# Ledger of designs, part 237: VH-VL binders against q9h9l3

Target 1, 176 residues: q9h9l3
Amino acid sequence: PRKMVAIDCEMVGTGPKGHVSSLARCSIVNYNGDVLYDEYILPPCHIVDYRTRWSGIRKQHMVNATPFKIARGQILKILTGKIVVGHAIHNDFKALQYFHPKSLTRDTSHIPPLNRKADCPENATMSLKHLTKKLLNRDIQVGKSGHSSVEDAQATMELYKLVEVEWEEHLARNPP

## First folded at step 13 (VH-VL)

Design ia49 (framework fv_fezakinumab)
Fold by OpenDDE, second read of step 14:
Parts: sequence; C-alpha cells; structure tokens
Structure ia49 (fold): chain C 176 residues (1-176), chain A 123 residues (1-123), chain B 111 residues (1-111)
Amino acid sequence: as target 1 above (176 residues)
Amino acid sequence: QVQLVQSGAEVKKPGASVKVSCKASGYTFTSYYMHWVRQAPGQGLEWVGWINPYTGDSFYAQKFRGRVTMTRDTSISTAYMELSRLRSDDTAVYYCARSGTYYYDSGPRFDPWGRGTLVTVSS
Amino acid sequence: QAVLTQPPSVSGAPGQRVTISCTGSSSDIGLGYDVHWYQQLPGTAPKLLIYDNSNRPSGVPDRFSGSKSGTSASLAITGLQAEDEADYYCQSYDSSLEGWVFGGGTQLTVL
C-alpha cells in the first residue's frame, strides 16, 4: 500500500486586479496528522491582494518566505509516488503548476460516500468547513484571522479516513 | 479555430542564440500552458519545457536548464523560446504546443501543435 | 535517449491489425501517469491521436484505440489503411525528470 498524505494550500492574489491565485502557503500532513511540510511561499509576481480574511496571509509572512520554485521542488518531492488527499485539490495542484496522477489523487469535495455520511446530496460540492462540522463535530476556519492550512489538511485527512475503505474499494473497481 | 503560428526558419552559427515565436489565436492565450518540443532531422520528439502564459512561470527539461529561456507577451498572445550557446546538435524543428493547466481543463495532452520552426546550426 | 521505449518500426497490409507498444518505468507510466499518442505524417507536425490512455479526439476514427497496463501502453490500429503510414509517438510524464517524455517513435509502413 502506498503512503498517504494530505495537502492544503493558501493562495494570494497576483496579476491584474489580483485575479491570479498564487501559492503563498502549503501544508502537508501524513496519515496520522503529523506535519511534514508547512512553509510560507513567495510568489514570483507582485502580490496585489493578500486575501488575508481567507488565506491568513499577511505581508509580514512574505519577508522570509520560500521562493516559489524552491518550495515547489520541496513539495513535489514529498508528493511524488504518494496518494494525495485534498479538498478541491485541483486548485492546489494548479497553484503548484503540477500534475499528480489521477489514480493517486483523492478529492474530498468529490466523494459521494462522504457526502452521504454527512446527509448531503452525493453529487453536491460541500465545503471542508461544513463536512468537518457534520462528521467530525469540529469547527475549522473560524474567526477573521484567516484559515490554517495545517488545520485544514488535518481535517481533510480525517474526513477521508472515514470513508477510506469503501472509497478505495470503489476506485479499485472503477479506476479513473 | 485554435491556431499556433510560428516564426520562420533560422540559420545560426555555433555559440549564437535563437529566439522562436509562437502566436496563439482562437482561444484564451493565458488559460493554457505552452510547451516547446523539438525534433532533430530523422529523430524523435524531445520535450524542451513549458510556460504558464498567465504568470510567466516556466519550467525546463534538465537538459536545457541554463540555456533555454521561455517568455510570453500576453498583449499579442505570443510565446517565445530562446536557446543560447547553440551547438550543431541543436539543429531541429522546434514546435510549440498547447496543453491544459490541469486534468479538468484538457490536461497535459498537447493539442494543437504549431507547424514547427526549423533552426539550423552550422559553422 | 528516449525515456519511453517503442519499437522502431512496424508494418502491416491494408485491412490488418497492428499494435505499437510503449514501455515506461515506475517513475512515469508505472507511477500512474496517463499516456497520450501522437501521429506524425511525413513532413507534418504531430497530431494528437489518443489522450488519457484510450480516448479519441474528435475526428479520429474508432479503428484507433489505446490501452494502458502496468508500466506499458499500447496503440492498436485495425483496418489498416494506406493513409495510416506515419510515425507514432507515445507520451507521458516522468516524475523523476519533472517533465514530459516521449517514446522514441515507431514508423508504421503499410505494405
């Protein structure tokens, strides 16, 4: 069996009007929730919008932030060959400008059994916050100080573990 | 219709630099990656690198790192590949090719391709 | 030089079935990355033929098919036609190289 990790990234706004989502923080945890990686990342382009309310990123965090290409290399080294769990994970991979094998990707925003367990429509896209509250009875992303990518990654992993057996069996019968 | 129009053939001497252009039309230039692939005469395809036209970030094959530079001008939907310190074995047809940014937006398949630009390096 | 291994040439008579193999490693096809195939007619640029192992783009006839298993992929052409004479390349992503890789190419001759 392959090792499993969960990833969550925070993005800031760059480019025209800050519409481009650029990686500013990345957190990776193992199956047990132990932090394997947690770094602030410096985008190559000027930050127009820190999106602090959601991202938790402030200007001071960028002072000693790891340059994007260096961070990307570090992150890819961790992800390579592993089953990667995330919520709406395509956004994380896109921000990383990275392609992970589909067969090794688990997106908790698109797992029908997980939604069913939370009494949500199976084909609906539910937020990480909602699923975490319903299934783990835990509040995440509270307050106005922004998200914690470590907390979100841990929650994502715990959610997946609730349906891991069932979903892995499903994927074995229906490979992407 | 999606089209990639490349610049004309180039003849260079060893040690010189060459800059090939690829103008995109028929789609949103900044929504897709642009790849560069070369093919030496009678040989196979060799991936050179790719650029994100939106951010300008580029990533190169190990073989070309330090010698290739990929850029873009979004105002005219044009990607550029510059190869420096040219050698005779750099003689090839250089193609630009489009791909998606992730699996949900056409993914890493290359489609379409430009018609290619022949770069000849000879003393 | 090519990371993915293809037979240098294959041949068949019109109407026959031919297959082209593409052998990778544990860092590319074997890792789970999808395989794409390209057709290159003489004197032209490559054209996407198969994507994501077995899907055909619009305009590609169903006599072209792709499959993947383990560290290898295969392109099958049934009802071989004269216009199928071309070079065929498989493509995937190599995690160790952090880049896309091509097979060495296979020249298909229609007898």
Scores: ipSAE 0.884, ipTM 0.938, lowest interface PAE 0.6, mean pLDDT 95
Fold by ESMFold2-Fast, scan of step 13:
Structure ia49 (fold): chain C 176 residues (1-176), chain A 123 residues (1-123), chain B 111 residues (1-111)
Amino acid sequence: as target 1 above (176 residues)
Amino acid sequence: QVQLVQSGAEVKKPGASVKVSCKASGYTFTSYYMHWVRQAPGQGLEWVGWINPYTGDSFYAQKFRGRVTMTRDTSISTAYMELSRLRSDDTAVYYCARSGTYYYDSGPRFDPWGRGTLVTVSS
Amino acid sequence: QAVLTQPPSVSGAPGQRVTISCTGSSSDIGLGYDVHWYQQLPGTAPKLLIYDNSNRPSGVPDRFSGSKSGTSASLAITGLQAEDEADYYCQSYDSSLEGWVFGGGTQLTVL
């Protein structure tokens, strides 16, 4: 079996009217929830909108942030060859400008058995907050001061572990 | 119907630059990556790079870094590839091709392709 | 030099089965990246023939099929027809190069 990690990224708005999502923080945890990586990341473009209510990013976090090119290299070294778990993970990969193999990607926003356990329609896209509350009885993303990408990555790994055996068997029988 | 219409053939001198265009229609231009692939006469396909039309971000194969620039104009759904400091071995048909941005859309396969633009570099 | 290895040519008679191999490495096909196949008729742009290892776009006959195992992929053409004469290219993504890579192409001749 390959090693498994979970990832969550925070993005800020760059480009015209702040509509472009640029990586500003990345957290990666191992199978047990231990932090392997957690850094603030400096986008190469001017930040127009910190999106602080959701991202938790403020100007002070950018002062000693790791430049994007360096952070990306560090992150990809951790992800390469591993099963990577995330929630709506395509947004994280787009922000990283990274293509992870489909066969090694697990998206907790698109796992029918997980929705079934939460008494939600199997083909619906449920938020991480909702699934975590329903299945782990835990409140994440609380308040209006922004999300913790470490907390989100840890919750995402725990959610995946609830369906891991069933879903890995499904993927072996129905390769993506 | 999805179409990619490329600009016409170009003849350039060594050291010049060429800019090829690819006009998209029949889909949301900013929802897909645009790739450029070239093919020298009698040779195989060689990937040059991609651009994300939504963000303007681009990524190039190492062989072309420093000589290629990819841009787009969202108001006319057109992608551009500019290759500078042309050499005779840059003579090729240059194709644009669409791909999905990740596995939940059309994925990273190339479909459709433009008809190609022949760029001839001669002294 | 192409990153993925294909035989330069393959031939068969009408009605026969031919296969075209595509060999990669641990940084592309072997790492789990999907393989796509393109057909290029003389004087035309490549056309998507097979995607994500074994899926056919609408309009592609079921005579064309793909498979993947380990570091290699294969395109099979059954019931070979004269109009199948073309160049065939495999494609994948390479993690070390951080880019899309193609096979060198295989010219199919129908005898």
Scores: ipSAE 0.738, ipTM 0.888, lowest interface PAE 1.1, mean pLDDT 91

Design ia5 (framework fv_fezakinumab)
Fold by ESMFold2-Fast, scan of step 13:
Structure ia5 (fold): chain C 176 residues (1-176), chain A 123 residues (1-123), chain B 111 residues (1-111)
Amino acid sequence: as target 1 above (176 residues)
Amino acid sequence: QVQLVQSGAEVKKPGASVKVSCKASGYTFTNYYMHWVRQAPGQGLEWVGWINPYTGDTFYAQKFRGRVTMTRDTSISTAYMELSRLRSDDTAVYYCARSGTYYYDSGPRFDPWGRGTLVTVSS
Amino acid sequence: QAVLTQPPSVSGAPGQRVTISCTGSSSDIGLGYDVHWYQQLPGTAPKLLIYDNSNRPSGVPDRFSGSKSGTSASLAITGLQAEDEADYYCQSYDSSLEGWVFGGGTQLTVL
């Protein structure tokens, strides 16, 4: 059995009009929801838009933030060889400039049985907030002060655990 | 009709720099990574690096770090690869090739490829 | 520096089946990364032949198929034709090198 972790990243806006998403925080939790990594990360380019309503990132968090290159190395050491669970996880991998094997990736925004349990169309992309409320009866991403990437990573792992047995069996029969 | 059109052959002396271009058409230039791959005469394919045309971010193979620079000009949908401090063993056909940035649609496979630019390094 | 291992050559008669192997390690194919295959006809650029282990792009005949198991992948060509004579390259991603890697190439000769 391979070890499993869940990841959630927060991005800030860089580049023209803040349209580029740059990594500014990363949280990784283990199967039981214990925090393995949670650091603020300093982008190599100027932050145009903190996107605080969603990211929870403020200028003060950048003072002691880990430089991107160092943080990326730490994160990749944790992810390599593990099953990595995330929600719309391609955005996190893009921000990390990282290609995780498709066979070891679990994206809770693209698991048909999970949508089915939530009474949603199997091929729809549902938000983490919606799935967590529907299936775990828990409110996450509450208010306007930004999301907690730890909370999001923990919710993502718990959502995956609801379909883990059936989805792993499906993947064994239908490799991605 | 997706196409990648590369600049013409170059002849350089050892120690010089060369800059190869790759003009994209038939798709949204900023939605895909552009890769550079070289092939020495009679030899196999060797990956050099990629550029994200949307952000300008680059990633280079360890062997080429410090000598290669990849850039792009989004106004003309053109990617560039500049290789400096040329050696005779840099003689190769240099290809540009497109890939997706994620696994759900195009993924990291290379399609299409440019026709290649021969760079000859000789004294 | 070919990271993936392919036989340097393979040959077959018209109408026969040939297979080309691609062997990696625990840091690439063995770690779960997909394998892609490219066909390079003499004097031309490589062309995508198989992607994500076993999928064919539009226009590639079903005589070409791919498979992957453990640390290795294989390209199978059935009903071999003279125009299949080309170099074939496998490609994957290597986590330790953090880059795309190719096999050394296999020259297919149609006898």
Scores: ipSAE 0.739, ipTM 0.891, lowest interface PAE 1.2, mean pLDDT 91
Fold by OpenDDE, second read of step 14:
Structure ia5 (fold): chain C 176 residues (1-176), chain A 123 residues (1-123), chain B 111 residues (1-111)
Amino acid sequence: as target 1 above (176 residues)
Amino acid sequence: QVQLVQSGAEVKKPGASVKVSCKASGYTFTNYYMHWVRQAPGQGLEWVGWINPYTGDTFYAQKFRGRVTMTRDTSISTAYMELSRLRSDDTAVYYCARSGTYYYDSGPRFDPWGRGTLVTVSS
Amino acid sequence: QAVLTQPPSVSGAPGQRVTISCTGSSSDIGLGYDVHWYQQLPGTAPKLLIYDNSNRPSGVPDRFSGSKSGTSASLAITGLQAEDEADYYCQSYDSSLEGWVFGGGTQLTVL
């Protein structure tokens, strides 16, 4: 069986008026929640908006940040061949400018059994924070210091594990 | 209508450089990646690289690294591919092709394609 | 040269069914990356024919179908017509090369 990892990325605003979302941090954890990767990443363009309230990224984090191209290579090496779990993971892959196989992708924001378990509409898009609170009785993304991508990645993995058996069976019967 | 309009045919000497342009219309230029693919006469398709017009980030096939430069001008929705140190085996039709930037919205399929630009390298 | 392997040529009579194979490896198709197919008529640019293994863009007849299994993909053309005479290319992504790859192309001749 393929190994499974969970990923969460934080983005800052670059380009005109900071509308471009650029990767500024990436965290990857294994099935057990162990951190495999956690780096601040330097965008190729000038940062206009750190989006600190949400991203947790500050200017000082960019001083020794890993250049994007280098970080991307490191991250892709970890992701290649693995089942990648994330929440609204298309944003992470977009920021990485990367295309992971759909058959190896698990997006916890689009898993009906997970929503059902949380007493949410199956076709609704629920936040990671909400699902984590409902199903894991844990508070994440608290305070005003911004998100922790490690914490979010770990929560995402734990959420997926709750429905892993059911969902994998579903996917086996209904491959994308 | 989505279309990619490429610059005209080029004839170059070995050692020279060529810069091919691809002007996009009918869609938001920065919302899609732009790829370059070449095809030597009577041969198959060969991927050269791609550029993210939104960020300017480029990714090249290993074979062309150090010799190819992809750029874009967002003000005129135009992508450029420059190939330097040309040799005879660089003779080919060079195509630009669009692909999606959203993993779930549009995958890495190439659509549409430009009509191609013939680049001939000869002494 | 090409990372994906296609037969160099296939032929069929009008009305027949033909198939074009595309064989990859564990680093591309076998890794789970989707396969796309392109049709290139003589003297023209390639055109998207099949995307994401089995989907047809608007305007592509249902005579064209695609499938994928293991490390290989296949393009099937039923009710072969004269206008189907063209070169066909499969495409995928190779993680080892960190780039998109094409098959060598298959020339389809309608007898």
Scores: ipSAE 0.601, ipTM 0.869, lowest interface PAE 1.2, mean pLDDT 93

Design ia50 (framework fv_fezakinumab)
Fold by ESMFold2-Fast, scan of step 13:
Structure ia50 (fold): chain C 176 residues (1-176), chain A 123 residues (1-123), chain B 111 residues (1-111)
Amino acid sequence: as target 1 above (176 residues)
Amino acid sequence: QVQLVQSGAEVKKPGASVKVSCKASGYTFTSYYMHWVRQAPGQGLEWVGWINPYTGDPFYAQKFRGRVTMTRDTSISTAYMELSRLRSDDTAVYYCARSGTYYYDSGPRFDPWGRGTLVTVSS
Amino acid sequence: QAVLTQPPSVSGAPGQRVTISCTGSSSDIGLGYDVHWYQQLPGTAPKLLIYDNSNRPSGVPDRFSGSKSGTSASLAITGLQAEDEADYYCQSYDSSLEGWVFGGGTQLTVL
């Protein structure tokens, strides 16, 4: 698992009434939690709702943001061929318009042993904040000014490490 | 009772445009992607592109960019594929097919398929 | 040419086992993308036969099985029957093309 990264993306609302989620920031960390990528990303469509309380994105972050097409190319070069860890990672892949191989994807919102360690129902989708508090005794996403995708990616990698040996053994015996 | 019902056969002259429809029923139209695949007589399957019915965003195979347009109408759960500047080698059966989204699947499978629409391009 | 390589034809007698190969590259099957298989009976639309390498949809008999290794996948049909006579297509996703790709198809003849 040395070729493993964790990703977390922030999305803003575009389209009618801001209901479409468009990529506005992406952070990628390596196995040890070191930042490999962290950029604000300019959506190709008009931003209707910054969703700032969740995303942490404000108009000032868009001024020198990397255009979506360029950022996407950079991100995909980092992700291709690696084991990618995320929380509810389908949302990140959808915002990137990217299909990552299932066999190389680790979604901490859908790892039954992780929920079991947190005394949560195995098949429930628990928030990153809840799992991090329960299992790492750490508060993330504090306050109402939005989340840090770097902090979220780092927490996600640490959560995965708690079940890595057990889960990789499970996947080796039960390939997807 | 998931079904995809396609429009009827079309005969077009070179240079014309054709618009094929695919009406979905038995599921939530906006929760799945819709693909278009063609098959020339006696030939294999060729992927044309797909559309996200929820957002209306299309993505086209490189070969068809500039000639194909995919749209949808959520009020009648129908997807459309329009191919312009037709050539004789565009003669094919055009299929619509449903796929899952990004969640739980790195490569969404195509199921079900419409019965196909034969488009014949001849002078 | 098709992006995934299949033999153009395969044949067998009733009750025999046949296998159909599907060879990709480092940008599709070799990158870890799943392989799906479709059966196309004469004059009909393709039908999903195997998905995510080895899974069968409801209604597909266990005589059909799939596997994947390295840059290749295989469809195996055991206890071959006359009604299995059809064209078979493999499919995967290619990261370089950012799109869905099919094999050229294999025509199965039951002798």
Scores: ipSAE 0.638, ipTM 0.855, lowest interface PAE 1.5, mean pLDDT 90

Design ia51 (framework fv_fezakinumab)
Fold by ESMFold2-Fast, scan of step 13:
Structure ia51 (fold): chain C 176 residues (1-176), chain A 123 residues (1-123), chain B 111 residues (1-111)
Amino acid sequence: as target 1 above (176 residues)
Amino acid sequence: QVQLVQSGAEVKKPGASVKVSCKASGYTFTSYYMHWVRQAPGQGLEWVGWINPYTGDAFYAQKFRGRVTMTRDTSISTAYMELSRLRSDDTAVYYCARSGTYYYDSGPRFDPWGRGTLVTVSS
Amino acid sequence: QAVLTQPPSVSGAPGQRVTISCTGSSSDIGLGYDVHWYQQLPGTAPKLLIYDNSNRPSGVPDRFSGSKSGTSASLAITGLQAEDEADYYCQSYDSSLEGWVFGGGTQLTVL
């Protein structure tokens, strides 16, 4: 089978009123939760809103951050050919301006069996924090100083592993 | 009704530039990528590049880098493709086509397509 | 040249079945990228016929079907009709080129 990784990205606000989400940090972990990549990333556009409460990004992190084009190349080399797990992962791929094959993508915000295990409606979009608390009995994203993308990526991989056998069998019978 | 309306045919001399437009209607212009695809007479389809109308970011096939520029004007929901230093083998119908950005919005398939703009490059 | 390989032509009689192949590589179809198919009637723009390997847009008859295996995809047309005469193109995404790629096209003739 293909190797599996989990990704979580932090975005800052760029563009008019800071409404555009631009990549400012990316963390990638392997199947066992070991960190493969974790870098601050400098957007090509002016940062209007650091969104620090959620992103954990501050001006100091941008001083020696990897420029977007270089970071994107590094990240894509890690993701290519692998099963990539994420939570609301379309936001991460959008920020990366990257098209990952749908057949190799696993979005823990859109896996009905995972919601079912959490006693949530199958087609609801549940937050990573909620699913992690319900299914792993672990609190993530605590406090107001921003999230850890490493912590989020690790939690995302662990959540996927709870339904991996069932979901991979489902995908084999019902290709995406 | 979702529509892509392209500008009319152009005749250019070698070395000139051409700018083709594609006006979108019937959907949120900034929620989809816009692609450009060309087709030389009697030949197949060749992808030129794409633009994200929300950010203005554009990506080009290697063959066209340095000669093509894609832009957009969100106030009139119009995308543009400019090809410079034209050669006779740039003679083709140039299509714009819409794609979704991710799984939840239509994905990367091209739908709809504009009717095409014939660009003829001749002396 | 085209990145994906298609036969240049196929032909069949009304009511018959034809199949059009599309062969890629380990950097596109073989990497797991979906295959889409477009029908181009003479003098018109291409029209989406099949997307994500096997799905039909509204208005496309079920006699058109798609499949994908390994590095290849196929478009099948059953109950062939005269109005099916057209060029057919497969399309995917190539990771090495970081772009969309098309097959060379297949001209279908209904005899």
Scores: ipSAE 0.699, ipTM 0.882, lowest interface PAE 1.3, mean pLDDT 91

Design ia52 (framework fv_fezakinumab)
Fold by ESMFold2-Fast, scan of step 13:
Structure ia52 (fold): chain C 176 residues (1-176), chain A 123 residues (1-123), chain B 111 residues (1-111)
Amino acid sequence: as target 1 above (176 residues)
Amino acid sequence: QVQLVQSGAEVKKPGASVKVSCKASGYTFTSYYMHWVRQAPGQGLEWVGWINPYTGDIFYAQKFRGRVTMTRDTSISTAYMELSRLRSDDTAVYYCARSGTYYYDSGPRFDPWGRGTLVTVSS
Amino acid sequence: QAVLTQPPSVSGAPGQRVTISCTGSSSDIGLGYDVHWYQQLPGTAPKLLIYDNSNRPSGVPDRFSGSKSGTSASLAITGLQAEDEADYYCQSYDSSLEGWVFGGGTQLTVL
């Protein structure tokens, strides 16, 4: 079987009016929730908006942050060939400028059995916070100081494990 | 009507540079990546690189790094590919082609394609 | 150099079935990346024929079909017609090169 990891990234606003999302932190955990990677990342462009309420990123975190090109290389080395779990993971891949195979990608925002267990419509895109509360009875993303990408990655892996057997069987029968 | 209209054929000497344009219409220019692909006479397709028109971010195939530059002008929905230090084996039809962005957009398939720009490099 | 391997030519008579193979490696098709197919008529730009292994764009007849298994993909054309005479290219993404890669192309001749 292929190894499985979960990822969550934090982005800051760059470019005109801060509308471009640039990678500023990445956390990767293994199947058991142990941290494999957690680094602040320095975008190549000027940061216009730290988006601190959501990202938890502040100017101080950028002082010794890993430059984007180096961080990207480290991250891709971890992700390549593995099943990668995330929530709305396309945003993480865009920030990484990375194309991961669809067959090795698991997005907990688009798994119908997971929504069914949470008593939500199968085709709805539910937030990580909502699914984690409903299915794991755990509050994440609490307060105004920003999200913990480690906490989010760990919650995402635990959510996937609830439907792993059923979903992997579905994917084997219906390849993406 | 989604269209990609490319600039006309060019003849260049070895060592010169060429800049090919690709004007997009019928869709939101900044919502899709633009790729460049070339085809030497009687040969196959070779990917050169892509540009994100929204950010200006680029990614070039290793073979072309140091010689290719991709840019765009969002005010006229036009993408450009400039290839420098031309060699005779750079003679090819150069195509622009649209793709969706990462995983959940329209996907990374190339559709549509421009009609191509023939670049001939000869003495 | 083509990264994906296709036969250089294939031929068939009208009404027959032909298949065109596309062989990759563990860094592209074998890693799970999708395969797309393009048809190129003489003197024209390539046109998307099949995407994400087996899906057809609007306007492509159902006699064109795609499949993928392991490190390889195949394009099948049933009910071969004279107008199918063209070059066919497979395409995928390669993780080692971090870029899109094409097959060398297959010239289909309708006899």
Scores: ipSAE 0.721, ipTM 0.886, lowest interface PAE 1.2, mean pLDDT 91

